# Designs tried in a protein design chat: VH-VL binders against Matrin-3 (MATR3). Part 5

Target 1, 76 residues: Matrin-3 (MATR3), of Homo sapiens (Human) (p43243r398to473)
Amino acid sequence: RVVHIMDFQRGKNLRYQLLQLVEPFGVISNHLILNKINEAFIEMATTEDAQAAVDYYTTTPALVFGKPVRVHLSQK

## First folded at step 24 (VH-VL)

Design n1 (from m3 with heavy chain S102A)
Fold by ESMFold2, fold request of step 25:
Structure n1 (fold): chain C 76 residues (1-76), chain A 120 residues (1-120), chain B 107 residues (1-107)
Amino acid sequence: as target 1 above (76 residues)
Amino acid sequence: QVQLVESGGTLVQPGGSLRLSCAASGFTFSSYWMTWVRQAPGKGLEWVADIRQDGSEKYYVDSVEGRFTISRDNAKNSLFLQMNSLRPEDTAVYFCAKDSPAWYDYFDYWGQGTLVTVSS
Amino acid sequence: QSVLTQPPSVSVAPGKTARITCGGDNIGSERVHWYQQKPGQAPILVVYGKNNRPSGIPERFSGSNSGNTATLTISRVEAGDEADYYCQVWDTDNDYVFGGGTKVTVL
């Protein structure tokens, strides 16, 4: 399962900021950051971990550099 | 056929200013990020700056941030680099490059470059 | 990826295979791109991503990456392949990073 994060901007420590959003929910197996459209895809080791992350950010704001980002479950 | 033609490179004194231009043709200029890459004589390639399609995001290598400004004019298919407070270490051939489509992060077309020499 | 490390030179006999390495921490998880630059010329993209070639680049150019090493492989090397070769990634901390370049000499 893949967590999709959107609406961030490039900057130092961006990778760590993005990964830190989902690391509390499980092991990360892969990630891809698309710098031209400000989207990232983070693959978790289990589907339950990815769903837990997305569910958490449904009710709690996800922040990157102190600014809100969107977190969804990806079909990609 | 994609073409990128840089101009404006010349000899300039330390502390001086210079504006580079890049004329683009053969593609929809406004659909792509654009980039400057430089190469000091006898040295490797160094990314300098890039700019979003609509000009709303601009990023710079640390060594030029605060001194260089990248800009674009989509109506004129032109990319620019304003270079202020020039230093001898800015001496290089400056290449204009077209960024890849959105899913990737490479440079698919390059101009032939324009030489900037910063010396007393 | 703060630094991408390339050997400064590689020598290869005509018709043999050249392998140009690009070292970086966990570079196997990165999209790695390769450029050829001949003296006095602009760089040309020869391989991008895992193992994609732009139109006009021969199949004898290929790429791979795993662990801490990305490799550009040039099979059946020709005299015309003599050039400098650069690897490149995008890094969230350093933005676009090029390797130091490898001069390929065809003996």
Scores: ipSAE 0.585, ipTM 0.901, lowest interface PAE 1.7, mean pLDDT 93
Fold by ESMFold2, look of step 24:
Structure n1 (fold): chain C 76 residues (1-76), chain A 120 residues (1-120), chain B 107 residues (1-107)
Amino acid sequence: as target 1 above (76 residues)
Amino acid sequence: QVQLVESGGTLVQPGGSLRLSCAASGFTFSSYWMTWVRQAPGKGLEWVADIRQDGSEKYYVDSVEGRFTISRDNAKNSLFLQMNSLRPEDTAVYFCAKDSPAWYDYFDYWGQGTLVTVSS
Amino acid sequence: QSVLTQPPSVSVAPGKTARITCGGDNIGSERVHWYQQKPGQAPILVVYGKNNRPSGIPERFSGSNSGNTATLTISRVEAGDEADYYCQVWDTDNDYVFGGGTKVTVL
């Protein structure tokens, strides 16, 4: 349902960089970017889509502005 | 009670430098990002810069980047703005503001401001 | 990029409702915050995150946002509500953005 992304920094095109990490895995219904803690929450249409994204980044590095970020599944 | 008190605003010539200070009390200063917002006479509010609670991240509005430096001293509950290469368009009241907790992106407490005038 | 537009002024009779608008592309999906500033004073936060109020702000202050418009509503306006009002958002490209401000006059 919700993909949790951490460890990025503020910058131009950050929204695009974050959303493109999960767009290949399904429809995005909502997102929230917390600029003070460098965390984002991206709500997918289904739990299966969110899980697929998280599973993919278990073995493939997720990059924002060319730097690694952490990707987890959130229950909220 | 949260209190923010700015100081250091004065008349300065174009090309000059000035350092503003903000003394904070009534909250855990080291737990929050801190911000400078300015307001030119008769004009609206403009965000200038903010700084992470540990000082490791600093961000600036484009018009001041490379000229202004935000800093903090958490042991003294103090926020600073070093302003170099000052221009007449930097003339404003400069407010010190406390940033919201992480879930939001507002400024919940403001000082009364200090006036910077850049003029010959 | 996000640009926030506010009417320069709004006039309202005492006891009536003032509505201050803030226009921005897709502002209905943003967390919109509102500040009151009286002459010679610092701004104070009156509404945040669409429709939340800080402690000490009366219920007659409320907010809403939908589509391209956010609105601050002040019901039962009093002379003491006469002030400038600013909307504000954060976005990834422009960081913190304030609207141009709206002067509310209570006549």
Scores: ipSAE 0.604, ipTM 0.902, lowest interface PAE 1.5, mean pLDDT 92
Fold by OpenDDE, fold request of step 25:
Structure n1 (fold): chain C 76 residues (1-76), chain A 120 residues (1-120), chain B 107 residues (1-107)
Amino acid sequence: as target 1 above (76 residues)
Amino acid sequence: QVQLVESGGTLVQPGGSLRLSCAASGFTFSSYWMTWVRQAPGKGLEWVADIRQDGSEKYYVDSVEGRFTISRDNAKNSLFLQMNSLRPEDTAVYFCAKDSPAWYDYFDYWGQGTLVTVSS
Amino acid sequence: QSVLTQPPSVSVAPGKTARITCGGDNIGSERVHWYQQKPGQAPILVVYGKNNRPSGIPERFSGSNSGNTATLTISRVEAGDEADYYCQVWDTDNDYVFGGGTKVTVL
């Protein structure tokens, strides 16, 4: 139930930008931002919510600071 | 044995320029982010700038943005900080620091630092 | 007005326990790191990722987080532990941020 976000860049309010990508799909229980490799892991309360977020961004581009990022499902 | 050795710190007038160097050894330099941290006399530590392994990303504390430039030469295991338009408040010991692996966000090794004094 | 707030000084008797606090919003959920710095020397990492110790750092050094406070605990304090101690985190808005530092004096 972890959403894996890749290819973002640093910037002001980065945490907010990343969390806002998955916030509409459910409750966020935890998150980890690895800025050195431009990756973030966001744990959702349920697997269904995490999957819904990933499914949404298969057809809709996910953007951070106007730049496309990759969104995948991970077991963390 | 990890070793970081800074050099280039000296006395300069306000508005002047200075280039700091850091020589690294004892680890795979090109595999890590590198960072500059400064400490004003009698004050605490302040992050200044860091640079990605391949130099493709560089970040700065707001107060030095546009004036300082961080760079590196992986072939020479060297880190640099070009400082332009220096101000008295830039007076500090400047430390070269090795960044942690990608899974963390700390600095596991530091040099002894080099003193930069900006005064008229 | 530092993002991370530390007391300016802490005094401790030899053999006793020193506790250095680091205050920050929701710091209990953050990866907090601690550095020791003696006069004229480079900082040394003593605790990372809340409660991990680098090689060579004695088990007397430990870290803990709860709520809005992170704490570095130094048990069985020795004269050689007298130094400045800094907490540090990574923040998306301010990048790497340090506390103001705490001077630990061994009586």
Scores: ipSAE 0.809, ipTM 0.942, lowest interface PAE 0.7, mean pLDDT 95
Fold by OpenDDE, last read:
Structure n1 (fold): chain C 76 residues (1-76), chain A 120 residues (1-120), chain B 107 residues (1-107)
Amino acid sequence: as target 1 above (76 residues)
Amino acid sequence: QVQLVESGGTLVQPGGSLRLSCAASGFTFSSYWMTWVRQAPGKGLEWVADIRQDGSEKYYVDSVEGRFTISRDNAKNSLFLQMNSLRPEDTAVYFCAKDSPAWYDYFDYWGQGTLVTVSS
Amino acid sequence: QSVLTQPPSVSVAPGKTARITCGGDNIGSERVHWYQQKPGQAPILVVYGKNNRPSGIPERFSGSNSGNTATLTISRVEAGDEADYYCQVWDTDNDYVFGGGTKVTVL
C-alpha cells in the first residue's frame, strides 16, 4: 500500500507537492522522501487507495512543480 | 580512510571573488553527493550548497544563490565552490562534507575547513 | 528564530548523563542527526537516523525522539565529551538545517 514517486526535482514545499498527488485517493499513513535519488514513498491507509492513485496516474500525468514524475506501486 | 581537504580560503575584500577546493580520497567520490557547509566565527553550522554525483543538480542556501557556484570534477576527486560578490557575512570556515548514502540525509565525513574572511 | 532549537549550553559532571534537546515542528517524523565539534576541529557525526551510531562512536551516545523534540543523550560523560553538539535534519523548504548548537561543559 505504498505509492512510489520518482523523478521529482527538489524545491520549496516539496513534501506538500508530493503528498498532494496521493491525498485525493485516501488517507496517508506515512511517507519517506529520498531527495538524493529523487524518490518518495508514501504509505496509504489501504492498498486500494494506493492502487487507485497509481491507476489514476497511469493515464494521467503526475506533475511536481510542473514536471512529470513517475508513480508506481511499491510493496515497501 | 576517508579524507577531505579544503583549500583556497583567504582574506578578501567585499565584492571580491574566491574559489574554494576540496580534495577527496578514501571513497568512491563519484558515487556521492557532496556538500559545502560553513561556520561563521563563534557561530553554528550552515548548509551552503550541495551537488549531485554527476553535477546535474546543484542547490544553494538562499543567501548565496546567484553568487556562489558549486561544481565538481569526479576524475580528480575534487569539489569546488566559486564565490563571487562576497560579503562580510560570508566570513566563515567552509567545510567540505561527504553526503550520506541515498536513504539518509546526513554528512558522515567532514574536512577541517578553510577560513574565508571578507573584510574591508 | 531557528528551525531547530537547541539550548545554548549544558553542564554535566563527569560520569553523569548529558541530554541535549533539539526542538522543531514535526521533528518526530524527521530523521535527526547529531554532530560533535570540538574547538578548531571538523564536526563528527555521532548519531544518525534518530538513534544509529557510526562506527567508532561509543554506545554512550544515543538519540531519541519524543513529540517535537529530539534528544542526544551522552551517558557516563567524560572530559573528552566537552564540545559543541549540533542537531540536523533535511527539510523540504530549507534543505539541510542545523540547530544552533549546544555547548556541553564537563564540570
Scores: ipSAE 0.793, ipTM 0.938, lowest interface PAE 0.7, mean pLDDT 95
Fold by ESMFold2, last read:
Structure n1 (fold): chain C 76 residues (1-76), chain A 120 residues (1-120), chain B 107 residues (1-107)
Amino acid sequence: as target 1 above (76 residues)
Amino acid sequence: QVQLVESGGTLVQPGGSLRLSCAASGFTFSSYWMTWVRQAPGKGLEWVADIRQDGSEKYYVDSVEGRFTISRDNAKNSLFLQMNSLRPEDTAVYFCAKDSPAWYDYFDYWGQGTLVTVSS
Amino acid sequence: QSVLTQPPSVSVAPGKTARITCGGDNIGSERVHWYQQKPGQAPILVVYGKNNRPSGIPERFSGSNSGNTATLTISRVEAGDEADYYCQVWDTDNDYVFGGGTKVTVL
């Protein structure tokens, strides 16, 4: 039930930019942003919510600060 | 063991320039982000800048942005801080620090620092 | 997390427990790191994440976070624990932020 986002850059409002990508798909219970490798993990309340977010971004570009990022389900 | 040795700190006039160096040993320097942290006399710690292991990303505290440039030379295991347009508020001991492994966001090894004094 | 608030000082008797607080909005969800700095020396990491210790740091050093407060706890305080202590986080808006520091006096 974790969404994995990659390929962004550090910057002001980064947390907001990342969380808003998945907020429409359900309740966010936790998140972790790894500043050294530009990866984030966003835990949704259910696996269905996380899958919905990932499915949406297979056909619609996910953007952070106007640049595309990768979104998929975490293997962890 | 990990060692970080800063050098280059001295007395400079306001508006002057100074280049700090940090010699690293005891770890694979090119595998880690590196950081400068400063401490004004009798004051707390302030993060100044960090640089990605390959040098492709550099970040600065707002108060030094546009005046300071962090750089590294991985062949020489060296970290640098070029400080331009120095102000009295930049007076501090400047520490070189090794960043934690990628999963974490702490500083696991620090040098003993080099003192920069900006005064007329 | 633009500011981490620490008390300026804490006094503790030898053998007792020192608790050093670090205040910040929703800091209980952050990874909080703690450093010890003795006069004229570089900081040393004593606790990282919520409650992990680097090798060589005694188990009497521990950390906890909840709500708006992170706490470094030093049990069975010794004279050698007298130092300044700083909390630290990474924040997407402000990058690395240190608390103002707490001077622990053992007396």
Scores: ipSAE 0.620, ipTM 0.913, lowest interface PAE 1.5, mean pLDDT 93
Fold by ESMFold2, last read:
Structure n1 (fold): chain C 76 residues (1-76), chain A 120 residues (1-120), chain B 107 residues (1-107)
Amino acid sequence: as target 1 above (76 residues)
Amino acid sequence: QVQLVESGGTLVQPGGSLRLSCAASGFTFSSYWMTWVRQAPGKGLEWVADIRQDGSEKYYVDSVEGRFTISRDNAKNSLFLQMNSLRPEDTAVYFCAKDSPAWYDYFDYWGQGTLVTVSS
Amino acid sequence: QSVLTQPPSVSVAPGKTARITCGGDNIGSERVHWYQQKPGQAPILVVYGKNNRPSGIPERFSGSNSGNTATLTISRVEAGDEADYYCQVWDTDNDYVFGGGTKVTVL
């Protein structure tokens, strides 16, 4: 399924920063970054991978450029 | 009918300043990011700057950052570009452009442009 | 994606198909937009995203992208299609990037 990330801002290496948040949890099938609302949707190969990423960031801060971002499981 | 009309382009000496204006009509101006794009004579298009609906985020191409300031007045449906420390390479037609809706990243309406010439 | 490479010109006979390329690393995974600009005029959007056309653009304009190449295709070319054409993406590192432009000549 899809991991939803929000509250980041545009900047160099943004795509890398976003993707590396979820790469440890599985294969990324697709992604979309919406520059006008600062949201991203990252599709993982399995629902288990997406859930693992979201669960991890409930107890560990997710950071983009050193700043906290919100990480949810999306219902796409 | 979306309409964008730029003004303020003139001849200016290197190191000088200009302020460009863009008057918008035919859409809810405060609902969209707005953009400046420039085109040097005989050359291609170059993105210059964009600004969020509420003015809280502003982004610039590296070559103008620190010299140009984009701003907007939503009560007057107006977009501005303050250009300081102008250089000959800033010579171009400057277009005002309306950004696509939030889920996309194209420019759907453009003004006619205003010519800025930076020369001794 | 820091640069988008377009051929400087393409010549096409009336009624034939023009193909205008836009080269970039892995551009097949990006949303590519295309603009037409006639002399002395502002650009107009002709294709956006994968293969969407704004209202008023004839369906003989189409787009595709795969691998390192995006292509604007104009079938049954008419004299009125003579113009400069630009591709454009948004890139997280470089923000909005336009190709260098391609002059299409109908002869």
Scores: ipSAE 0.601, ipTM 0.905, lowest interface PAE 1.6, mean pLDDT 93

